# VHH binders against Deoxyribodipyrimidine photo-lyase (PHR), part 31

Target 1, 134 residues: Deoxyribodipyrimidine photo-lyase (PHR), of Oryza sativa subsp. japonica (Rice) (q6f6a2r38to171)
Amino acid sequence: GPVVYWMLRDQRLADNWALLHAAGLAAASASPLAVAFALFPRPFLLSARRRQLGFLLRGLRRLAADAAARHLPFFLFTGGPAEIPALVRRLGASTLVADFSPLRPVREALDAVVGDLRREAPGVAVHQVDAHNV
Short names: E, the ipSAE of ESMFold2; O, the ipSAE of OpenDDE; V2, 0.75 times the mean of E and O plus 0.25 times the DockQ between their complexes.

## First folded at step 23 (VHH; framework vhh_7qbe_3)

Design ff4 (from ee6 with D30T Y50H R54E Y56S S102T; at its last look DockQ between E and O 0.54; V2 from the best seeds 0.00; counts 0 for: pae E 6.4 > 2)
Fold by ESMFold2, look of step 23:
Order: sequence, then C-alpha cells, then structure tokens
Structure ff4 (fold): chain B 134 residues (1-134), chain A 117 residues (1-117)
Amino acid sequence: as target 1 above (134 residues)
Amino acid sequence: QLQLVESGGGLVQAGGSLRLSCTASGFTFTMGWFRQGPGKEREFVASISHNWGETSYADSVKGRFTISRDNAKNTLYLQMNSLKSEDTAVYYCASDWGFSDTEEDSWGKGTRVTVSS
C-alpha cells in the first residue's frame, strides 16, 4: 500500500532526508506517497503563544501548496499524533516513515504511535529517519 | 495574510435557492460559513475540512444547505436550498479558525443574503 511520511520536525520538501527515504520506498514498491503533519495535543499547544502558532500555520500552508503542485497528498491533523495510525489504516498504508526528534514529548508520542501500529497493524513497516542531516 | 473573496449573495424568494462561493488566496486546512442576522451574534452554519472533505452543519440548516470545496481551486461553496426568512443574514467565509487564539483565523468581508416572503 501507500507510504506515509510523518513530518515531525523539518517542515520542507527540499533537502529532506526522511522524505527522500520515503519517496525511495514508494518508488521501489510502485506505491503512492503521502505526507502528514500532526499538531501535538492541547496541553502542548497551550504552552505555545499565538504568534508561534500563526508562524507554524503559515509555514504549513506553504508546504501544503508545494506538495499540491507536486501532486503529493498532504494531510494536516489538529487532533494530535493519535491521528497518524488512523490515517495509516484509512489509506491502507504499508509503511510509515517518521522524522527523528530529540524533544521528549515528541519521542513519547512517536513511541505510542509505533506501539499502536505494532499491535493493531503489525504488517506496517515503521522507519525512523533524521530529516536534519546537517 | 490569507485573503478570502466571497460572492453569490442576493435577494431570493422563500423556497428558492442560492449558491455562495469563497475563493482563498492559498491553501487552507478548514473552511466554513458563518452568518449574522440583524441584531444577532455571528453563528456557525457549516464547515468542511481538507482531509476527505468531512462536513459539519448547524441543526437549523441540515438537509437544506450543502457545503463543498474544490481543493485544487481553493474554493468553498455553500448551496442553499429551501430558503426561509430566518436565513436572511450576512454570510461570512472563514478559514483555519480551529486554532483557537491564533492570529491565522481569516474572515471574508461577508455577502448579504435576503430571503423575501
């Protein structure tokens, strides 16, 4: 099935190692590629200020427009990382590629998502890659 | 800043139909319609998401109004059927309001709909 790239840290399509890896997997299996970004839960968002959220949204709109120009499906979720397993199931995805992030809340969310997939969709391959290789 | 351009408002007989549209200057994640009748607060009418076009409607318009969007054109539509006098209002297009307290909530100027008896 499709390859899903879960963009966690690096919000760009150019010079993105994790995206290149996901695209390679999709090409090798003649499968579609989709990109997803999931905003973290309300407690995390409440710690961010209005200006910071505004900058994030503007960046994500530009990213989604770039993806649309490349005919690359882009999904934004505001319900948090738990939306990622739902996307994987709805698309019938075979692979999830996730960014590396050093932030503890992000690592914990990734572990929860991987745990859910291992239990509920064990056939889905999960790859974690650092989009920042600088 | 994201710009929203509305059209399609006007005068219509009760029981008639009208189609509103709203074009966004760029990609949006959620879009919706709100309305404000004379002397009333703005109220939610309908919304539609980019993710699979999931829709929500206010109870007062369910079955009569249909929201849709064309993601390739960044355009939002509201098909309004079986119009009633209580539908008379200024209708506003909105985008990305789902991020409470964000500066990125965007609103159109509004388009007036008047339903005559």
Scores: ipSAE 0.030, ipTM 0.407, lowest interface PAE 6.4, mean pLDDT 79
Fold by OpenDDE, look of step 23:
Structure ff4 (fold): chain B 134 residues (1-134), chain A 117 residues (1-117)
Amino acid sequence: as target 1 above (134 residues)
Amino acid sequence: QLQLVESGGGLVQAGGSLRLSCTASGFTFTMGWFRQGPGKEREFVASISHNWGETSYADSVKGRFTISRDNAKNTLYLQMNSLKSEDTAVYYCASDWGFSDTEEDSWGKGTRVTVSS
């Protein structure tokens, strides 16, 4: 099945070791690669002004454009990370690759998603890649 | 800045059909239709996501309206069937509302739909 890269920290495609890792896995299994980004819950973004959220959105649009240029399916979830397991299942993904984030809410979300997959999709491999220190 | 341009509005008899279009000047994640009838508040009509084409409809239009999009053309559509007088409104195209780069959301100028009984 496809490989899904869940982008948690680095909002870029270039020089992204987690993405390279995911791409390698996809290539090795002759499977498609998809990139996913999830906006975090409202309380996490509560302190951000609309302008800041706009800046974020512009960045994500750029990211989406880059993905399109590379013919990479890109999924943005505005409902939060809880949508990631559903994506994995909808795509019939064999592997979820995620990078690390130092932010506690992000780590907790990652743990929650991993927990969900372990329960609902135990056949899905989960890879956590520390792209920042590579 | 993102520009949205609606088209396709007009006069139609009750029970008739109309198809609206909205062209975005750039990439959008979520697009939707809103409408504002005479003397009424702006209300949600339908939305569609970029990802999986997930759609949502107001109860008042469910089963009659169909929202769709062509991502390659950055174009949003609203197929309106079985139109009622109550559907008379200015229909607005919106994108990524709630996540504007300005203090206001990105909206089109609207296209007028008039349904005569």
Scores: ipSAE 0.036, ipTM 0.417, lowest interface PAE 2.5, mean pLDDT 87
ESMFold2 (binder alone), look of step 23: mean pLDDT 81; pTM 0.818

Design ff5 (from ee2 with R54E A95S; at its last look DockQ between E and O 0.05; V2 from the best seeds 0.00; counts 0 for: pae E 8.3 > 2, unsure alone 64.7 < 65, placed apart)
Fold by OpenDDE, look of step 23:
Structure ff5 (fold): chain B 134 residues (1-134), chain A 115 residues (1-115)
Amino acid sequence: as target 1 above (134 residues)
Amino acid sequence: QLQLVESGGGLVQAGGSLRLSCTASGFTFTMGWFRQGPGKEREFVASISHNWGETSYADSVKGRFTISRDNAKNTLYLQMNSLKSEDTAVYYCASDWGFSEEDSWGKGTRVTVSS
């Protein structure tokens, strides 16, 4: 099945080791690759101003454009990380790859997603890659 | 900056149909239609998400209007059936509203439904 890269930290496709890892897995299994990004709910962005959110959105648009240029499916979830398991299941993904984030809410979200997959899709492999420590 | 351009508005008789289009100059996550009738406040009509095509409709248009999008063309559509005089309004295309200052609006296309 497809490989899903859940982008948690770096809003870029170039020089992204987690993505490279995911791409390698996809290639090895002759499976499609998809990238997912989830916007965290407002409580996570308590201190974020409208301008900061604007910057984030512009970055995501650029990311989406880059993905399109590479013919790489890109999924944005505005409902938060909780939508990631559904994507994995809908795509019939064999593997979820996630990069590392030092932010506690992100780590907790990852744990929750992994927990969901372990229950609902136990055959899905989960890889965590620290893009900054490679 | 993101540009939205609506088209397809016009005069139509009650009970008739009309199809609106909105072309975006770039990528959008959520797109939707709003409308503002004479002497009325702008109101939500319909929205559609990027990924799954999840749709939402105002109660007043539910069952009559259908929103859709072509991501490859960055184009949003609104199929309006069983039009009523109450549907008379300027219809605006919107993207990513509520997120930040980056939300965008078109200039609108006028829909007039006559009895």
Scores: ipSAE 0.021, ipTM 0.356, lowest interface PAE 4.4, mean pLDDT 86
Fold by ESMFold2, look of step 23:
Structure ff5 (fold): chain B 134 residues (1-134), chain A 115 residues (1-115)
Amino acid sequence: as target 1 above (134 residues)
Amino acid sequence: QLQLVESGGGLVQAGGSLRLSCTASGFTFTMGWFRQGPGKEREFVASISHNWGETSYADSVKGRFTISRDNAKNTLYLQMNSLKSEDTAVYYCASDWGFSEEDSWGKGTRVTVSS
């Protein structure tokens, strides 16, 4: 099934080793590739100042345009990282590729998502890749 | 479940300083401070991102307030200098990570600035 790349650290499509790895996995299994970004900014979206929100939205707009230019499905979620396991299940994905992060809080969020997948979709492979390494 | 606990509020004379803290019980990406003054709607004060360290400030506090975070301690800070009476408010810690709306906000800490 499809390969999902969960973009956490580097919000770019060029020079992204984690994305290249995900693309390689998709090609090897003759499966589609999709990119997902999960943002959970409900308090900030509803009450944040326009400049802060504008900066975030401009960055996401550019990323979506880059994905469209590459004919790469791009999923933006404002309901938070819990939407990643739901996307994996909805697409029937075979693989989730996530950015590597040395920061404990980010790793804990990834562990929660992986834990959900192991309970509800145990056949899904999970790869964690450093987007900047090598 | 994510919990946000504010501390450091109190009474301060105008021109004084105060430092607020907020400890998160779990992972967050962007954290920030909002405030609600008497008879007013809750308004944005400042934010800082986890991974990028980007900061943003409301115009009314720019140059007087400084936001920072210590990711090792899951703690967000707001240094408030040159306080004015219009800074009187309940200050809320907020996060962009949580499973419910209540998990995205702290209970608040009151700051009162005397003339």
Scores: ipSAE 0.012, ipTM 0.272, lowest interface PAE 8.3, mean pLDDT 76
ESMFold2 (binder alone), look of step 23: mean pLDDT 82; pTM 0.843

Design ff6 (from ee6 with D30T Y50H R54E S100D S102L; at its last fold request DockQ between E and O 0.15; V2 from the best seeds 0.00; counts 0 for: pae E 4.5 > 2, unsure alone 64.1 < 65, placed apart)
Fold by OpenDDE, fold request of step 26:
Structure ff6 (fold): chain B 134 residues (1-134), chain A 117 residues (1-117)
Amino acid sequence: as target 1 above (134 residues)
Amino acid sequence: QLQLVESGGGLVQAGGSLRLSCTASGFTFTMGWFRQGPGKEREFVASISHNWGETYYADSVKGRFTISRDNAKNTLYLQMNSLKSEDTAVYYCASDWGFDDLEEDSWGKGTRVTVSS
């Protein structure tokens, strides 16, 4: 099945070790690669400064453009990380690759998603990759 | 650069209804409608958040106008009911005007709404 890279930290495709990892897995298994980004719901985003939100928005726009340029399916979820397991299941993904974020709420979200998949989709491999230290 | 294209404007009688649409060429967090009447300054009409669906309305349109969006289509809507002559204006679609560090705000070219008495 496809490999899904859930982008948690770096809103870029270039020099992204997690993406490279995911791409390698996809290539090795002759499977499609997809990139997913989930917008965190309130109050996480509401607590962010307008500047931070601006950066996020710019990053997402660039990310979407880069994904399109590379012909990578890009899924943007506005309902939050909780939508990731559904995507994984919908795509019949064999592997979820997620990068590391130093932000505690993001890590908690990751753990929640991983927990969900462990329970509901035990056949899905989950790779946590530090995009900065691989 | 993000492109916004409005449609749906036209001539309507007072008390009538009109539905405006705005299509965005890309992702936006916030979309909204502004309007500029004859001899008036541009004013806020309504806005809607992408993530939360939270809506805001100018007092002058509350209860009459409804803003909505279809994120899958990147389309913004403004259902305008009980239109008044005072609603006559060029209506502009806008996105993400409140965010810092964007190169520029994105605005449509506007669609004209004329309400006749």
Scores: ipSAE 0.252, ipTM 0.625, lowest interface PAE 1.3, mean pLDDT 88
Fold by ESMFold2, look of step 23:
Structure ff6 (fold): chain B 134 residues (1-134), chain A 117 residues (1-117)
Amino acid sequence: as target 1 above (134 residues)
Amino acid sequence: QLQLVESGGGLVQAGGSLRLSCTASGFTFTMGWFRQGPGKEREFVASISHNWGETYYADSVKGRFTISRDNAKNTLYLQMNSLKSEDTAVYYCASDWGFDDLEEDSWGKGTRVTVSS
């Protein structure tokens, strides 16, 4: 089944080790690759400045345009990380690749997503990769 | 700033068809159409998501209107068939209103559609 890369931290398609890992898994299994980004819910964003939030969305638009140019499916969710398991199930994905991050909200979101997948799609492999470090 | 420019409005007889277009100055995730009839509040007409191109329609237009988009051209379309007098309104293109907490939604100036009896 398809490999889904859940982009959590590094909003780029070039020099992204987690994306390279996900692409390698997809190639090894002759499976498609898709990229997904889920915005965190408003309580996480309450402290964010408007300028920082505007920069985030403009960056995501550029990223999505770059993905479209490469014929790489890109999914953006505004309902938060809880939408990631639904994407995995809808695509029939075999693998979820997620960025490594020490941030508490990211770890909690990943734990919740993994928990959902263990209950509803236990055959899905989950890989956590550090997109930033070689 | 992101700009949305509508076109395709005009005068048409009841039962006729029109096709509206909206071109965005850059990539957008969610695009859609709203309308405001004389003396009425602005109401949702239709939207299309970036993800799977999922479409949503107001009950009043379901089966008669079709929304679509061309991501390569950043262009949104609304095919309006079987037009009725109650469809008379200014039609507004909108993008990314689902990001209201990010304050990055955009709206066009509108295009007028008049359906004659």
Scores: ipSAE 0.155, ipTM 0.525, lowest interface PAE 4.5, mean pLDDT 81
ESMFold2 (binder alone), look of step 23: mean pLDDT 81; pTM 0.823
OpenDDE, look of step 23: ipSAE 0.030; ipTM 0.381
ESMFold2, fold request of step 26: ipSAE 0.130, 0.030, 0.109; ipTM 0.500, 0.415, 0.487
ESMFold2 (binder alone), fold request of step 26: mean pLDDT 81, 80, 80; pTM 0.826, 0.819, 0.818
OpenDDE, fold request of step 26: ipSAE 0.113, 0.037; ipTM 0.521, 0.423

Design ff7 (from ee6 with D30T Y50Q R54E Y56S S102M; at its last look DockQ between E and O 0.74; V2 from the best seeds 0.00; counts 0 for: pae E 5.5 > 2, unsure alone 63.2 < 65, grease 26 > 24.2)
Fold by OpenDDE, look of step 23:
Structure ff7 (fold): chain B 134 residues (1-134), chain A 117 residues (1-117)
Amino acid sequence: as target 1 above (134 residues)
Amino acid sequence: QLQLVESGGGLVQAGGSLRLSCTASGFTFTMGWFRQGPGKEREFVASISQNWGETSYADSVKGRFTISRDNAKNTLYLQMNSLKSEDTAVYYCASDWGFSDMEEDSWGKGTRVTVSS
């Protein structure tokens, strides 16, 4: 099945080791690759100023454009990380790849998603890649 | 900056059909249609998500209007059937309006739809 890269930290396609990892897995299995990004709930974003949020969204638009240029499916979820398991299941993905974030809310979200997959899709492999230290 | 350009508006008789189009200059996550009739407030008409093509409609247009999009063309469509005089309005294309910080780039200039009885 397809490989899904859940982008948690690095909002870029170039020089992204987690993406490279995911791409390698996809290639090895002759499976499609998809990238997913989820906006976190408002409480997480409440501390961000309006301008900062604007920058984030503009960055995501650019990211989406880059993905399109590379013929890479890109999914943005405005409902939060909780939508990731549904994507995995809908795509029939065999593997979820996620990069590492030092932020506690992000880690908790990752754990929740992994927990969901372990219960609802136990056959899905989960890879966590620390792209920052590579 | 993102630009949205609507087209397809015009004069149509009640019971008739019209198809609106909106072309975006770039990628959008959520697209939708709003409308503002004479002396009325702007109201939601329909929306479609980028991810799953999930659609939503105002109750007043359900069963009559169909929203669709072509992501490859960055184009949004609104098929309007069984038009009523109450549908007379300027129809606006919108993108990602749930994000307040994107408000200045969220709306087109609108296309006028007039339904005559």
Scores: ipSAE 0.027, ipTM 0.410, lowest interface PAE 3.5, mean pLDDT 86
Fold by ESMFold2, look of step 23:
Structure ff7 (fold): chain B 134 residues (1-134), chain A 117 residues (1-117)
Amino acid sequence: as target 1 above (134 residues)
Amino acid sequence: QLQLVESGGGLVQAGGSLRLSCTASGFTFTMGWFRQGPGKEREFVASISQNWGETSYADSVKGRFTISRDNAKNTLYLQMNSLKSEDTAVYYCASDWGFSDMEEDSWGKGTRVTVSS
């Protein structure tokens, strides 16, 4: 089944250690790779200034164009992290790779997604990657 | 800077059809159509996402209008059938309007549709 990389921090396809790890897992199992980015819910976004949100959108458009040039499926979700388990199930993914983050809202979202997958798709491997872990 | 260019508007008799097009100068995630009739506020018409092509329609146009996109041409379409006089409006192409701070860059200049009795 496909490997899904859930991009949480870096908006880069090059020099992205977590993406390279996910690509390695996909190659080792002769499976496809897909990238997903899920925007956090409106309360979190309401604290961001207009310029910060504009920069994010422009970056995501560039990232999606780069992914298309590499024939790498890229999914953007506006309904928040809760959409990640649905993507995993829809693709029949075998593995979810997620960035590690010290931020409380991100950790809570990760825990909720992992909990959902353990209940509803227990055969899916979940790898949480520390950006500094070798 | 993202550019959205609409075309395909015109004068059509009630019951007729038109196909609107919108070409984007770059990649977009969600695209859609809004319209503004004379003396009215701008209102939502239809949208389509890049993920699975998920569509949404205003109740007033369901069954009559069909939104689609051609990702290879970076072009959005609105097929408008069974046109009514209340469909008379300037139709605007919009992209990624979920980011409120991007509203200026998210809109085309519009294409006029006039439905005659």
Scores: ipSAE 0.068, ipTM 0.457, lowest interface PAE 5.5, mean pLDDT 79
ESMFold2 (binder alone), look of step 23: mean pLDDT 80; pTM 0.809

Design ff8 (at its last look DockQ between E and O 0.67; V2 from the best seeds 0.00; counts 0 for: pae E 8.9 > 2, unsure alone 62.0 < 65)
Fold by OpenDDE, look of step 23:
Structure ff8 (fold): chain B 134 residues (1-134), chain A 118 residues (1-118)
Amino acid sequence: as target 1 above (134 residues)
Amino acid sequence: QLQLVESGGGLVQAGGSLRLSCTASGFTFTMGWFRQGPGKEREFVASISYNWGQTYYADSVKGRFTISRDNAKNTLYLQMNSLKSEDTAVYYCASDWGFESDSEEDSWGKGTRVTVSS
């Protein structure tokens, strides 16, 4: 099945070790690769200002454009990380790759998603890649 | 900055059909249609998500209007059937307004006028 890269910290396609890892896995299994980004709702992003959200959205649009240019499916979820397991299951993904974030809410969300997959999709491999320690 | 351009508006008789189009200059996540009739406030008509193409409709247009999109063309469509006089409005294309926080990054077209005559 496809490989899904859940983008948590490195909001870029170039020089993204987690993405490279995911791409390698996809290539090795001759499977498609997809990138997912979840927009965390409040209170995950406490005190977020309008301009900050604007910056984020502009970045995401650019990211999506880059992904499209590379024929890389890109999924944006506005409902939060809870949508990630559904994506994994819907795509029949064999592997979920996620990078690390220093933000506690993001880490907790990651753990929750992993827990969900372990229960509902135990056959899905989960890889956590710390790009900053590589 | 993202540009939205609507087209397809015009004069149509009640019971008739019309198809609106909206072309985006770039990538969009959520897209939708709003409308503003004479002397009325702008109201939601329909929306379609990027990921799964999930559609939502205002109750007033359910069963009559169909929203769709072509991501490859960055184009949004609104098929309007069984048009009524109360559907008369300027129809606006919108994108990326559905985030929890209000953002200036949402985009709106200039609108296309739909007039339904009885």
Scores: ipSAE 0.169, ipTM 0.547, lowest interface PAE 2.1, mean pLDDT 87
Fold by ESMFold2, look of step 23:
Structure ff8 (fold): chain B 134 residues (1-134), chain A 118 residues (1-118)
Amino acid sequence: as target 1 above (134 residues)
Amino acid sequence: QLQLVESGGGLVQAGGSLRLSCTASGFTFTMGWFRQGPGKEREFVASISYNWGQTYYADSVKGRFTISRDNAKNTLYLQMNSLKSEDTAVYYCASDWGFESDSEEDSWGKGTRVTVSS
């Protein structure tokens, strides 16, 4: 089944170790690869400073354009992390690769997504990796 | 700056149909149509997401209007059927509204006029 890379931190396709890992998994199983980014709920989004929000939105537009140029399916969700299990099920994905983040809201979101998948799609493998190419 | 160019507006008889188009100069996530009638505030008409093509409609147009998009051409369409005089308005194409009330990343077209005659 397809491999889904859930991008949480690094909004780029180049020099992204987690993306490279997801691509390797997809290639090894001759499966498609897709990238997903889920914006956190409105309270988190509204608490961001305007300049920080502007950087995020501009980055996401550039990322989507880069993905389109590479014919890489890219999904942006504005309903938050809860959209990720639905994507996994709709695509019939076999693997979810998620970015590492030390932030508590992100860890809680990942735990919730993993919990949902364990209940609804227990065959889906979840890998957490660091997207930074350090 | 992302640019949105609407076309397809014009004069049409009540009960008739019209198809609006909006071409974006670059990639967009959510696109939609808003309209502003004489002396009124702009109101939401319909939207469609890039991903699964999820569509949303204002109650006043449900069943009569159909929104669609062609992601390869960065083009948004609005098929307007069973037009009524109250549909008379300037129709605006918009992208990615609602991320922030004063966001630089919002974009709006100049609008295309639709007039429904009795």
Scores: ipSAE 0.011, ipTM 0.287, lowest interface PAE 8.9, mean pLDDT 77
ESMFold2 (binder alone), look of step 23: mean pLDDT 80; pTM 0.809

## First folded at step 25 (VHH; framework vhh_7qbe_3)

Design gg1 (from ff3 with W52Y S95T S106H; at its last look DockQ between E and O 0.03; V2 from the best seeds 0.00; counts 0 for: pae E 9.6 > 2, unsure alone 63.2 < 65, grease 27.7 > 24.2, placed apart)
Fold by OpenDDE, look of step 25:
Structure gg1 (fold): chain B 134 residues (1-134), chain A 117 residues (1-117)
Amino acid sequence: as target 1 above (134 residues)
Amino acid sequence: QLQLVESGGGLVQAGGSLRLSCTASGYTFNMGWFRQGPGKEREFVASISYNYGETYYADSVKGRFTISRDNAKNTLYLQMNSLKSEDTAVYYCATDWGFSDSEEDHWGKGTRVTVSS
């Protein structure tokens, strides 16, 4: 099945070690690669300054453009990380790759998603890649 | 900056049809149509998601209006059938709304639709 890269921190495709890891896995299994980004719902977004949110959205537009240019499927979710397991199941993904974020809410979301997959999709491999420690 | 340009508005008789278009200068995520009639507040008409093409409609236009998009052309459409006088309004194209604290909400200048009896 496809490999899904859940982008948690780096809003770029170039020089992204987690993406490279995911791409390697996809290539090795002759499977498609997809990138997913989830916008955290309130109250997490409410804690962000207006300028920070604007910056995030502008970055996502650029990211989407880069993905399109590379013919890389890109999924943006506004419902939050809770949509990630559904995507994994919908695509019949064999592997979920996620990078790390220093933000506590993001780490908690990652743990929740991993827990969900362990229960509902035990056949899905989960790889956590620390792109900033490579 | 992202630009949205609406087109297709005009005068049409009740029961008639009209097709609106909105062209975006770049990539957009959620896209939709809003409208503002005379003496009324701006109201939601229809929206469509980027990844799944999921559509939503206001109750007042369900069964009559159809929203669609062409991501390759960055273009949004609104097919309006069985038009009523109550549909008279300036129709606005929008993208990336829902983030009230975001300065990235984008609106077009609007296109006027007038439905005569």
Scores: ipSAE 0.085, ipTM 0.477, lowest interface PAE 2.8, mean pLDDT 86
Fold by ESMFold2, look of step 25:
Structure gg1 (fold): chain B 134 residues (1-134), chain A 117 residues (1-117)
Amino acid sequence: as target 1 above (134 residues)
Amino acid sequence: QLQLVESGGGLVQAGGSLRLSCTASGYTFNMGWFRQGPGKEREFVASISYNYGETYYADSVKGRFTISRDNAKNTLYLQMNSLKSEDTAVYYCATDWGFSDSEEDHWGKGTRVTVSS
């Protein structure tokens, strides 16, 4: 089944080690690859003026265009991390690859998603990978 | 554990310049500067996005301050020119991955800028 890369923090298609890992898994099993981003509420960004929020959203649109140029399916959700298990089930995915993040709220979101998958799709493999390369 | 460390503050005469730095000891995303002046609440100064480097400034600093970042050094900068007494404040570095109820979760300790006549 398809491999889903859940882009949490490292919002780039180039030089993204988690994406590379997901692509390798997909290639090794002759499976499709898809990328998903689920927008989180951010206190910093939610406190910004409307124009700064517009800059964030334009950046995400550019990322989606970059994915389209690479013929890479890209799913952008505004309903938060809870949309990720639904996507995994809808696609019949065999594997979820997620960014590693040191931030507690991101870890908690990942734990919740993994918990949901363990209950409802226990055959799905979950890999957490550090995509960021400083 | 993410740590943000500001530097570059000090005492400067009006019309002068300072360059603030903020070094992060972890992964960051969008970054920005805030400041708190005497008797005021903390206010937004400038921000820069991780994707594509888009910048935004408070109206009070446009044309005088320039935000930039060096991803290789994991460092955020604020170039402050034509400083005025009203720019006197503690300047705080911040990043956008705070999912808590508090915006202070991802702040540095601040660096003081004092602009004198």
Scores: ipSAE 0.006, ipTM 0.196, lowest interface PAE 9.6, mean pLDDT 76
ESMFold2 (binder alone), look of step 25: mean pLDDT 80; pTM 0.817

